# Ledger of designs, part 23: VHH binders against F-box protein At1g48060

Target 1, 365 residues: F-box protein At1g48060, of Arabidopsis thaliana (Mouse-ear cress) (q9lnf6)
Amino acid sequence: MKPQEEEEKNENMARKRSKSSSSLSIPLDIATDIFLRLPAKSVVRFSCVAKHWSSITTAPYFTNSFETRPNLLFFFKEADRFFVVTVPKPNRRPNESVSHTSSQILDSYQTPYPKHSCFTIKTESVHGLICFQRGTKPIVWNPTMRKFKPLRKPDKSWESLTVFLGYDPLERTHKVVAMPCDKASDECRILTLGSADQESWRTVKTNYKHHPSRGNRKNNYGPCRCINGVLYYLAEIDRHRLIGKFAFLGHSNVKNSLPMWVLEGEKKGEWSTYNFLPLSHYDRRLEFHFKLIGITNDGELIYVPNTVFKTFEVIYIDPIRKTFSLVKYEGVADKGFRQRNGLGEDKPLRGIQYSPNHVETLLSL
Below, E stands for the ipSAE of ESMFold2; O stands for the ipSAE of OpenDDE; V2 stands for 0.75 times the mean of E and O plus 0.25 times the DockQ between their complexes.

## First folded at step 7 (VHH; framework vhh_7zox_3)

Design q3 (from p5 with S31Y; at its last look DockQ between E and O 0.74; V2 from the best seeds 0.00; counts 0 for: pae E 7.1 > 2)
Fold by OpenDDE, look of step 7:
Order: sequence, then structure tokens, then C-alpha cells
Structure q3 (fold): chain B 365 residues (1-365), chain A 122 residues (1-122)
Amino acid sequence: as target 1 above (365 residues)
Amino acid sequence: DVQLVESGGGLVQPGGSLRLSCVASGFTFSYYSMGWVRQAPGKGLEWVSDISSGGDTGYADSVKGRFAISRDNAKNTLYLQMNRLKPEDTAVYYCAAEIEITWSDEYELDYAGQGTQVTVSS
């Protein structure tokens, strides 16, 4: 076979190899549109495949445009593993006063337990982020990205502090707010996430010296809420429980009534107290097994189990319509779930933390 | 007033059996998850077993297959059958309602008894 034929074959192979690398480069705009329509989980997966896709998914324009439905997020620790589960809120059945339904989980995963996590969640899910606290250090967590970011101590001199997570809708930035809670103080530290100086705490003075409540394990999310960029929290001023401008969405488990503080009107900052029927009104048997964790965006009270054995059920109550919905979520705590996740068959799931109205964010921490 | 009163503890040889009882009063027993925790000398509180109001049971790995939890709602009584006892089972056993655990591995109990001593020794 003459040397010339080998050269032509090699050139033709080289030409064929050069033509095949028409990497169907999806235009960036098209790729963006596609990704915006995908589940967060899929977007994250794709971002891991190629750097150019990662550049799209991490861009502020993309992360700000990415929207998801509010879901119920819950997580728990088993040994050195951290389990995270997302379940959907079922649609309301307006014509039924009492309903029993089943639903599938949306997503679940496990990750190594963050060593710096506290025994309780400190903040609600705020635009897809959750803040923990261990000692005097806050930790921000993105459940979607499965990333934890430990933050520096807000002040070296602070021995006890509370941490809040807010979102500035104008700047479209998350803010971590820290205040001492062992003494009355007018000092606040604010850290803006995603900023070039995200490691620096800005000092802000409050109008009054006060003792913000640190919260306890029984109080999900701590005594803080972020509403339209404003943080509402429980604080004491001069030993008087003043619901300052930072209104405590406190639910007292009063046996006979559920007092709820409702922020009336976005502008006036006025709070009204409403008394709703407790869970015991609907089913007394459930009163001791379920705890109130919050309210859905559409106004339903969310009750979750204290301990999970073989089934995972959530109760949704519309306090106005007086509707009761029990939702069994399949794929949680059942035999299959336990086997897949290497959990014991006869070990109840405990220490579950819940985040109602959780939305997914692709924000890189 | 809520009361939990444990009984049935004692000294037993390795391989022996004991049955613990816990009588509850002052609350609606049938509405609560009930369980047992134990504290060995020099050790922290350890979860042993619990039973839901619906009758679902859970066991620590250390006692699985040897211990059986049950309840009689009519008698407001919780039971723990302990078989094939080992020296490692030596502890004060506490009856508790609504056993919870923190991520720091601390137990929170809504109600707990004073405990009953179980000693497994040759």
C-alpha cells in the first residue's frame, strides 16, 4: 500500500475528527432558557458537567431569575450523616373540611453532617438559604447546592449572640444579622452574603438597647421572621417584653387556643392578635404527637410530627376555613427509604428540623 | 400532676431476664409515645426503646432482638421485657413520654420517672 494512500487516509481521518467536534454549542441564551425551566437538581447536575454551563448557572442574572415553588424542607441528623428531604404541599381541596391524602417526596439526599451545626435551626428559610449557629459562629446553608459556609464571629468580644437571616429585596442580597443576647445592646452586626467583602461584618446601631431572644429548640426558626426585607424578632427592652417593630410570630401552645400575631398591612407595621382553634379541636389524639412549625404562604398552619416511626405525615389546617388536611408522604421513613439510606429499620427518626415555604436557590456560597 | 413510676428492676445474672413496668398518671397515656432511656454509671443518657401511640416500636441497636417494648393503654402501663441481659445493660432505666433528641445527642423528655436500677452481674 503506497505511502500516499496512508497520508490521504490520515488527512481524511483528521478532517473527520475536526468536523465531528462541531460541539453543538447551545447558544448561551438558549441554554439559559432551558436551565430556567429545569428543576434545581437538574441545573446543579448540569453545572457539574461543563464549566461553561456552570458560568451560566452561577451568574447573578440566572440565580436571580431562577424561581421555584415553596415546599416543605426538613432535615435530620443520624450519626455523621445529614439527611435532607423536600416534600410538596398538596393542593387545597376547598370543598372538604377534612381530608386524608398521600404525596410523594420531591427530593432527598444525604450529606456529611456539618460539624458546626447547632442543635436547632436558627433562622427560617429565607430565599432558599438557612442559617445555623454554633456557639458564636453562624453557618449559612444552601440546601439546593448542598453547601455550608461558616462565617466569622461577628464580634470577638461577644460571648452570646443570636443570628438572623434576612433578604434585601432591593439589593437582592442575603443579610446575616447578629446581635448580642446576653446583655442589652444597641449594636448589630450585618454581613452581606455574596459581596466581595462577605467576610466583613458591618456595625449598625439600633435605636434602643435591647435583648433579642435567642430562641430554643422548641421554637422553630428562632423568634425571627423576614418579611419584605424587614426582620421581625422577639426582644426585651428594660425587662419588659416589648414586641418591638420586630414582631414575634409567637405561637404559644395554649391547650385551648392558638394565639397568632398577624402583621396587618405592609405599610403600617401593625400587628393583630387572632385566636385560632388548636389542633386538639380537630383531633385530640394528634395534639401530643404533632407540633406547629409555621404557616404556609397561603395561610395554612403546618403541624409536623415530633417523632417519625414508619410513616411521615404532615397536617395542614386552614384556621379561617377550619379545614383539616392530613398528608402522608410516601418514600419517607418507610422500609425502602431506610434501606436506601442505610438507616435502621426499627429506629425512629428524631431531631427533625423543618423549613416551611422553602424555595430553592442556586446561589453559590 | 404527671407521674411515671418505674418498677421491675433488680439484680440479675448475665443471660437472665427482667420485665420493667412503668405506670403513668396525670395525662392521657394513650395519646403519647412512650419509651425507655437508660443511664449507665459514668455514661450519658442512652435511648433504649420507644413505642408510638399507634404501637410502632423502635429499638437501639444494642438491645435489638433482646428487648421488647409494649404498652397497655387500659392500664396506663408501659413495659420493657429484657431478655438475655448483659453486664453492659446495667443502668438506671427511666420511663419517659415523648423522647426527643437534639443534634448534640442530648435527650429531651416531656415526662420522665425516677428510674429503676437494673444490675446485671455474675
Scores: ipSAE 0.395, ipTM 0.731, lowest interface PAE 1.5, mean pLDDT 84
Fold by ESMFold2, look of step 7:
Structure q3 (fold): chain B 365 residues (1-365), chain A 122 residues (1-122)
Amino acid sequence: as target 1 above (365 residues)
Amino acid sequence: DVQLVESGGGLVQPGGSLRLSCVASGFTFSYYSMGWVRQAPGKGLEWVSDISSGGDTGYADSVKGRFAISRDNAKNTLYLQMNRLKPEDTAVYYCAAEIEITWSDEYELDYAGQGTQVTVSS
C-alpha cells in the first residue's frame, strides 16, 4: 500500500505541474532540504499556506534536524498583553577590546496574557523550550511556536517545589525535573516531553538527600544549567560547602570583582572561583542601569537594562579576554515599535524577563 | 544608606496645582533614573512618571499633559509639577529610584522615600 500511495502522490504532483508551474509541485525531499536551511519564521509562514508543507515541518525528522543559532530572548507584560522579542547574538572580532554597535531585532510578537499566570520563575532556555512554575504546576513554553503547555502536578501532596528543564541528546527529548524544596529529599520526579508518557511523572531517587535552590527572580537567572545531558543545579548537600561557595550576582554594587563558583570540568567534582571585573570597571555610569542576567554558551557575561526608555542596549563582556561590547538593538522600544503595538510613547518598558542561549525550535507542544 | 525625602503635598481643589520635591542623599543622584509612584487609599502602587539620568521622561496615560517631571542633578532634587489636579489624583506620592514592576502589576520600590500626601477634593 505504501508504494501505491507514493505513486499516487507523485502522479498528482505531475498532473499539477503539467497544468501550472506552482511551487507546490516541488518534490518533498527537496522541499525538506530547503526548509531546513530557512529561518523558523519563514518555515512557519510557508507551513500556514499549505497542508503539504505542514506535514514536512511537523515530522520528527525535520523538527529534530531544525535548529538556529543561539539568540537572546526577552519578554514583558503590558496590561493584558504579553510581548516577546528575539535579538541576535553579536558577531565578535577577536582583536576588539571595546565595541559599540547597532543591530536589528530578529522577531517580535504579542499575545493575550491570561490572568493568574506568572512567568517570573523560569528555567533557562534549553533547546528552544522554557519551563515556568505556576505554584506547583509546571508550564512548558515554546516561544518559536508561540505555545504554552501546562503539565500535571508532579505530586499532589507537594506544596513547594523547584522545576528544572534538561535535554537528553541521545533520545533528543526534553526532561522536566521537579524536586521538593521545603526540606531535604533524595526523591525527584521526571517527565519526558514528546513521548507516550508526556503526562506521566516517574520517581527517581538520588544518592544524597539535598535541598535545591529556588533561584533569584530579581536577577533573572536560573539556579541550574544543562550541559551535555547532565543537569547541574545549586543545592545544599554539604552545609559548609554551599555557604562558602555560592555565587554573588549583584549588579547594583560597585565591587571590584564578582565572585562566582564554577565547576571545573564535568568530571572533576570541585568548585573553582573566578573573579570577574565588575561592570563599573568598564563604565561606572552603566552599572546603575544594567543588571547581570546570565552567561552565553561562549562564556560571555550579559548585562541588560533595568528600564528601557527609548533605546534598548545590551552589554556583552568576555571576562577572560576582558572585552566589552555594547549593542543597541533597533526595532524595539522606539516610536515605530510602540505605535505599531499600541504602546504608550512615553511609558518606559519594565519587568523585562530574559532568556539567553535561546534557539528556535519547531517542536509541537 | 539611601535617603529620599518628599515634600510639597497638601490639600487642593480640583483644577489646582501642586509641586512635589524629593531631595536625595546617600548615593550619586545623577547616575539613577528617578520617578514618582502613588498609592490611592486602599489601592496598590501606581506608576506616575520617570526621568532617566539623561533627561528622557515618561508618563502614565492618566497624568500625561497635566504632570511634568524634572530633575536638578546639581541639587540632588527630583520634581513633579502637577497641574489640573483631579480627585482621582488623591494619593500618597513616593519618590523612588529605579522603579520596577512585578508580573502581578505591582511596583517594587527598592529605593523610595516615606511619601507625601496629596488630597484633591471639592
Scores: ipSAE 0.037, ipTM 0.535, lowest interface PAE 7.1, mean pLDDT 71
ESMFold2 (binder alone), look of step 7: mean pLDDT 80; pTM 0.810

Design q4 (from p5 with S104D E106T; at its last look DockQ between E and O 0.04; V2 from the best seeds 0.00; counts 0 for: pae E 14.0 > 2, placed apart)
Fold by ESMFold2, look of step 7:
Structure q4 (fold): chain B 365 residues (1-365), chain A 122 residues (1-122)
Amino acid sequence: as target 1 above (365 residues)
Amino acid sequence: DVQLVESGGGLVQPGGSLRLSCVASGFTFSSYSMGWVRQAPGKGLEWVSDISSGGDTGYADSVKGRFAISRDNAKNTLYLQMNRLKPEDTAVYYCAAEIEITWDDTYELDYAGQGTQVTVSS
């Protein structure tokens, strides 16, 4: 597998053909629709071989539209290599309440392990990016473009902090938010991902001093969610648990970001909860072999196996529509995958982390 | 049976240079990622540099451009060339295999040596 050599060869052939003759003329609207239906690696490959196509696939309207295909991402380390696999969410069958199917993975790759990242403490995938935390240093990852970007520490005086990743849909920019967690504070740091000259931390005040909660290491999930330009996260004030809100909406630049924090909790208001039924409700035989890792944006519960040896199966449950789907994914963990990637044939995959709701993005870090 | 033996530390003035060596035995050196961590007085461990089994190198921001890591798999030896030394480089330097940072900013190592003292002062 030689993506760079194939890309260079295709670029030379396309440029030569485009300059010597022009046998293909496609309106911009139609070309955009074609590219939005292709897998990300195909879009990148075509962008490398034709300048006209590159202008389409790098334009803001295309890159943001491309992020409409949510999938399950998982990744793990073996030796000094980092392995990444993307699997599709299963197609729905409205007339079936129980389904056992097989599906192919969408993509897999390996890359050198990004030393000193905190894979056990990560954000959720937000518009195609994931942020890891190494101590007090954030590291942003674009799994689609296979790039890691370490950020400067938000504040050298902070001995501990929590990092969140958000997205401002009006500015169409990602925000990295850091809050100290060793003492209550009304100061946070925010960084807007973009040009290098604008990627500096700035101080923003919140309307309450608080401590954000960190993710549960054993459950391998990050903080709460960013929804429509509002970051929702768990926090605590004086032993009272609450839900913090940090709004990015309505601001066209980074210094105009006005946080909106609404406290919800026992002391601050009524709690609302929803208890998920255990896996044993749907199939008792599976409850000790699978673990809940998250919820899709459509409200489906996602269960993954405790051990991934020769097969990889995922369970999707819609508790409202009462559907159960077990999907066996081909092309991962099996003999072919292990041989292609230089992995041991007789060992389970170890240290697997999962990120549901991952969309593919062509955003350049 | 696993042993990592550091050498090459000492006292040096600011702006000076030192070369650290680490001789490994008791394991297949060429199959391991190797590196250096350091511990300043009264501080925790700090990652300095590493080199993969395939030769890929990494450096902490505080030493990038001043330190150079290398390995000689035929001699089972890891090296760290330290140039333009500063007082804040003063620490015990440990040779280590398979350095990994945990979520609480501590280090997990497969193997580590006893360390060699580097002191940068006038």
Scores: ipSAE 0.000, ipTM 0.145, lowest interface PAE 14.0, mean pLDDT 70
Fold by OpenDDE, look of step 7:
Structure q4 (fold): chain B 365 residues (1-365), chain A 122 residues (1-122)
Amino acid sequence: as target 1 above (365 residues)
Amino acid sequence: DVQLVESGGGLVQPGGSLRLSCVASGFTFSSYSMGWVRQAPGKGLEWVSDISSGGDTGYADSVKGRFAISRDNAKNTLYLQMNRLKPEDTAVYYCAAEIEITWDDTYELDYAGQGTQVTVSS
């Protein structure tokens, strides 16, 4: 075969290889639309396949547009493993005062727990992010992206601090707020996530010297809530426990009533106290085994077990309609789950933390 | 007043057996998960075993296959059968209601007894 025929064959093969690499580049707009319709898990996977897709999924316009339904997220630690499970809230059954249903989990995974990290949970899930605290350093976690971001100490001089996580709906940014909690102070440090200067804490002065509460460790969340861009938290001013403008959704384990503070009217900042029926009203047997962890966006109280053995059940109570729903979530804590995850068969799951109304975010930390 | 009273501890040789009992009063025993924790000298509190209100059981790896937890709701009594005891099992054993673990690996107990000493020694 003459050398010229080999060169033509090689050129034709090179031309065929160059033509075949016309990777049907999906137009950016079409790709965006497709990704917005995919589950977060799928989007994350695709982002790992190609850099150009990653550029789309990490773009602010995309991350801001990506919305998911609120779900119940819970997580627990086993040794150096961090288990994360997402379960759906069941649909309301308006015609049933009492219901027992089963549901499947939406997603579960395990990730390495940062070594030597003792995290204190400080915040609820705020637009898909959760904030922890290790000593005097905050840690922001994106459950969807499975990423932890340790933050710098807000102030070198602070020996004790509390952290809050908020979301600014105008700027569409997460903000970590830190305050000293060992002494009354009018100083606050704010770090904006996703900013070019995300490593810098901005100093903000508050109107009053106050002592923010750290909350009780028994509580699933720090004594802070972010509502429409406003942080509500418990603080003491002049030794007086002033429930300042900061809405504390406090759960008092009062045996006979569940007092709830409800922020009435976004504009007026008025709080009303409501007394709801405790879990014992619906089932006395469950009162001691289940704990209140929050309220769904649609107004249902969420009760979860203190300890999980072979089954994982969640109770949803509408305190207004006086409806009771027990949901068994399949695939959690059962033999199969334990085997797949290398968990012992005869060891209860403990230390489960819950994040009601969790939405997924693709925000890169 | 809530009370948990442990009994059955003592001195035993390695390979021996003990049965611990815990009598509960002042709360609805049958509605609680009950369990045992122990504290060895110079060590922190360690979870040993739990039993749910429904009768599901859990065991620490260190005691699995050797210890058996049970309850008698009619008697408001929790039991821990301990077989094939080892020197490492030497500790004060506490009966507790609703054992929880914090993220710093500390235990929170709703109710706990005063404990009973178990010593395994030759």
Scores: ipSAE 0.411, ipTM 0.740, lowest interface PAE 1.6, mean pLDDT 84
ESMFold2 (binder alone), look of step 7: mean pLDDT 82; pTM 0.820

Design q5 (from p5 with S53R; at its last look DockQ between E and O 0.78; V2 from the best seeds 0.00; counts 0 for: pae E 7.7 > 2)
Fold by OpenDDE, look of step 7:
Structure q5 (fold): chain B 365 residues (1-365), chain A 122 residues (1-122)
Amino acid sequence: as target 1 above (365 residues)
Amino acid sequence: DVQLVESGGGLVQPGGSLRLSCVASGFTFSSYSMGWVRQAPGKGLEWVSDISRGGDTGYADSVKGRFAISRDNAKNTLYLQMNRLKPEDTAVYYCAAEIEITWSDEYELDYAGQGTQVTVSS
């Protein structure tokens, strides 16, 4: 091969290498704008492609600006697999008192089951994060990022504790709050997520010794809500069930009425009790098959099935307007879903846990 | 008061068959998914089978193809036909409404009977 042919090949390779380096460096601002308009799953995917994109999507300015609509997130375990499904809330039909509709899922994935997960959700979805508890250790989960962050035990001496998840709107930070629940205590531990000291629990004293309620296995989210940066939770003081400063959204499945506590106004401590019609009022046949899991941001009660076989249906009831909506979600629990995911055809989906009003966050844990 | 009364258990040889029955009272039977769980000596509760309100059935892998669950809503009765019984099927069988399971593989039964003993032994 003549020396001239090698030089041309080298020049052509050098020209090809120089042309490939015109990676259209999308300006950072343009890239940011583009990413803010993409679905979270797409943003996550892009972040995996290039480090420079990851730097954008992990930046606080970006994560704080990224907003999604509230959806219903639910997840369940099958063997060593953790299934996560996101479904949309259907639009209200103002002119229909009763409606039956179908909807597709927004997203679904599976991941290895975290070995240290608890059997129930301990916190509601708070700005896109969910907190679990295994024994005395909390675990924070970002469903969007598919990341779990085990936290250290809040206090070595604590034998039993409950965890809450809050969001500080001023600092724009998530905070995990831990309290002992086996004894009355005025101590709580607070861990701020995303801080340089993310592993450090800060001690805060409460005004009163109290027993925060741990909740029961049937209750989603525990007896805690974060509203405008304030945690409301059920606690006992001196054996008197005092709804401490932390308001209990108690769902009592009373057969004849659904009592709900509603925080009225922006002022702390103004709670009103409302009695709504139970599910049986709308359809007696469904009363025993569905359970209340929460309320949407727009005020609809969410009922989900106790046991899921071949179909997945959710009931939305507006207790004020007295509207009933049954939504069948396609692509969940059906033959196709089961086949794609290697699930048995003749096995109900069990242990489904739900997170209403779930928003996606790109926060790195 | 909600009551579930199981019957049909007994001693059977390996390869034998039993039919369990559960009679429900005190609630609208047709409105519930119903199922069977069992507890072997020294073991926790194990899900066996359940049937939806609409008649959809589910089976544990260990009993699939051998057991058949059915219901008669008119009689408020749940059935479990157990064929080709094995020693491993020895347990107390409980009828339950709306069987739930935790991630820790713990079963929560809203309503359960006293159970019926099934013993498979040569």
Scores: ipSAE 0.384, ipTM 0.728, lowest interface PAE 1.4, mean pLDDT 83
Fold by ESMFold2, look of step 7:
Structure q5 (fold): chain B 365 residues (1-365), chain A 122 residues (1-122)
Amino acid sequence: as target 1 above (365 residues)
Amino acid sequence: DVQLVESGGGLVQPGGSLRLSCVASGFTFSSYSMGWVRQAPGKGLEWVSDISRGGDTGYADSVKGRFAISRDNAKNTLYLQMNRLKPEDTAVYYCAAEIEITWSDEYELDYAGQGTQVTVSS
């Protein structure tokens, strides 16, 4: 049964339960399980139909349990519009070494461009949220709920800062971490999103004065990761930088490999290095047409085109299993998509930003 | 060493035509998206046109229908045919590889030439 057919079946079941309130109603736990298997847009639609169903989908248990498989999110602006597209990872047999496939996008939408959003610097997607900066003001984004939440400045006296986003699995809350980056500091600010009492910045001291790295404007995957409640980031002490956070993709003097520092034995905090084959190993011409934007939670390297003309292709490489997958996504960048969205046929799409490992979340900001 | 060398600029009357050329060396030209940006006096960079490795073209609204971009991969050369030139087209034109735009609407270029001056005046 296709996902769309399962979605339709689950929608009908939910509507039947609402209308059958006086007879053999399905138990709440069964309805909850049905809703947890639906795409986020279907859950939102059902929540608008009846307040009874809304009580299920807004409850903390449901929102904390509702997560989808990680996907690739990308977004771009055009004129005064902001476009967001979600694409799935390809489905393939595990032992395929090379594949070329075509796939449909999962979802897309457009919205007026948010004036206060800072899309030039962003965090990774962490449990469905992304944080941007507008100068020294952080802005949190929930792409699933299509909402932005500007936060108060961490410190009015800071001229520059770096923002990180993390998730505390014990509290089940997001944390926004801000550090000054114009000079070495042992001070940072932390804000917990969605605190029932208040949302305010608190000061935390670190063990060392350091200068955390700001991301390159073109670097979509940023120099940070949050793993099991621990934030890992690239920083600089004196004239030397700290390398080998949970993952760091960079340049290498070795012609046929890319050095990457990967956290090995995460419980022990051990570090190791891996040498991965560059894209040019698979096709020399592709390296200069595609850029590495990150790595999936499953260890796949993701390469995207620098500029999108009439076709949108993404390359996934599993460097451990030595697999190469090129996926052409239908429903984006083509003539039909451009006409439906009022985009010019002859103007390439560029300035696209990507967030791998994005899951959908119903969290209200 | 990567080099992009522009030529073909000059002084031309309104309504006239010019053909810009850009000869590339030091990299595999056929593997790159190539294009043109320009900088008018006292202005920032403005994207003009680009062409993908597969020959797909794009144009800024201000030049669409008047300019034509092309490439000759055998000669490692990028061209810009500029017709019906207007005084507003006066600028330094830069040949570039892999033109990118930030969300602050600033352009970044992987490789760029030294530029060639185009002046449209009576």
Scores: ipSAE 0.015, ipTM 0.421, lowest interface PAE 7.7, mean pLDDT 70
ESMFold2 (binder alone), look of step 7: mean pLDDT 83; pTM 0.829

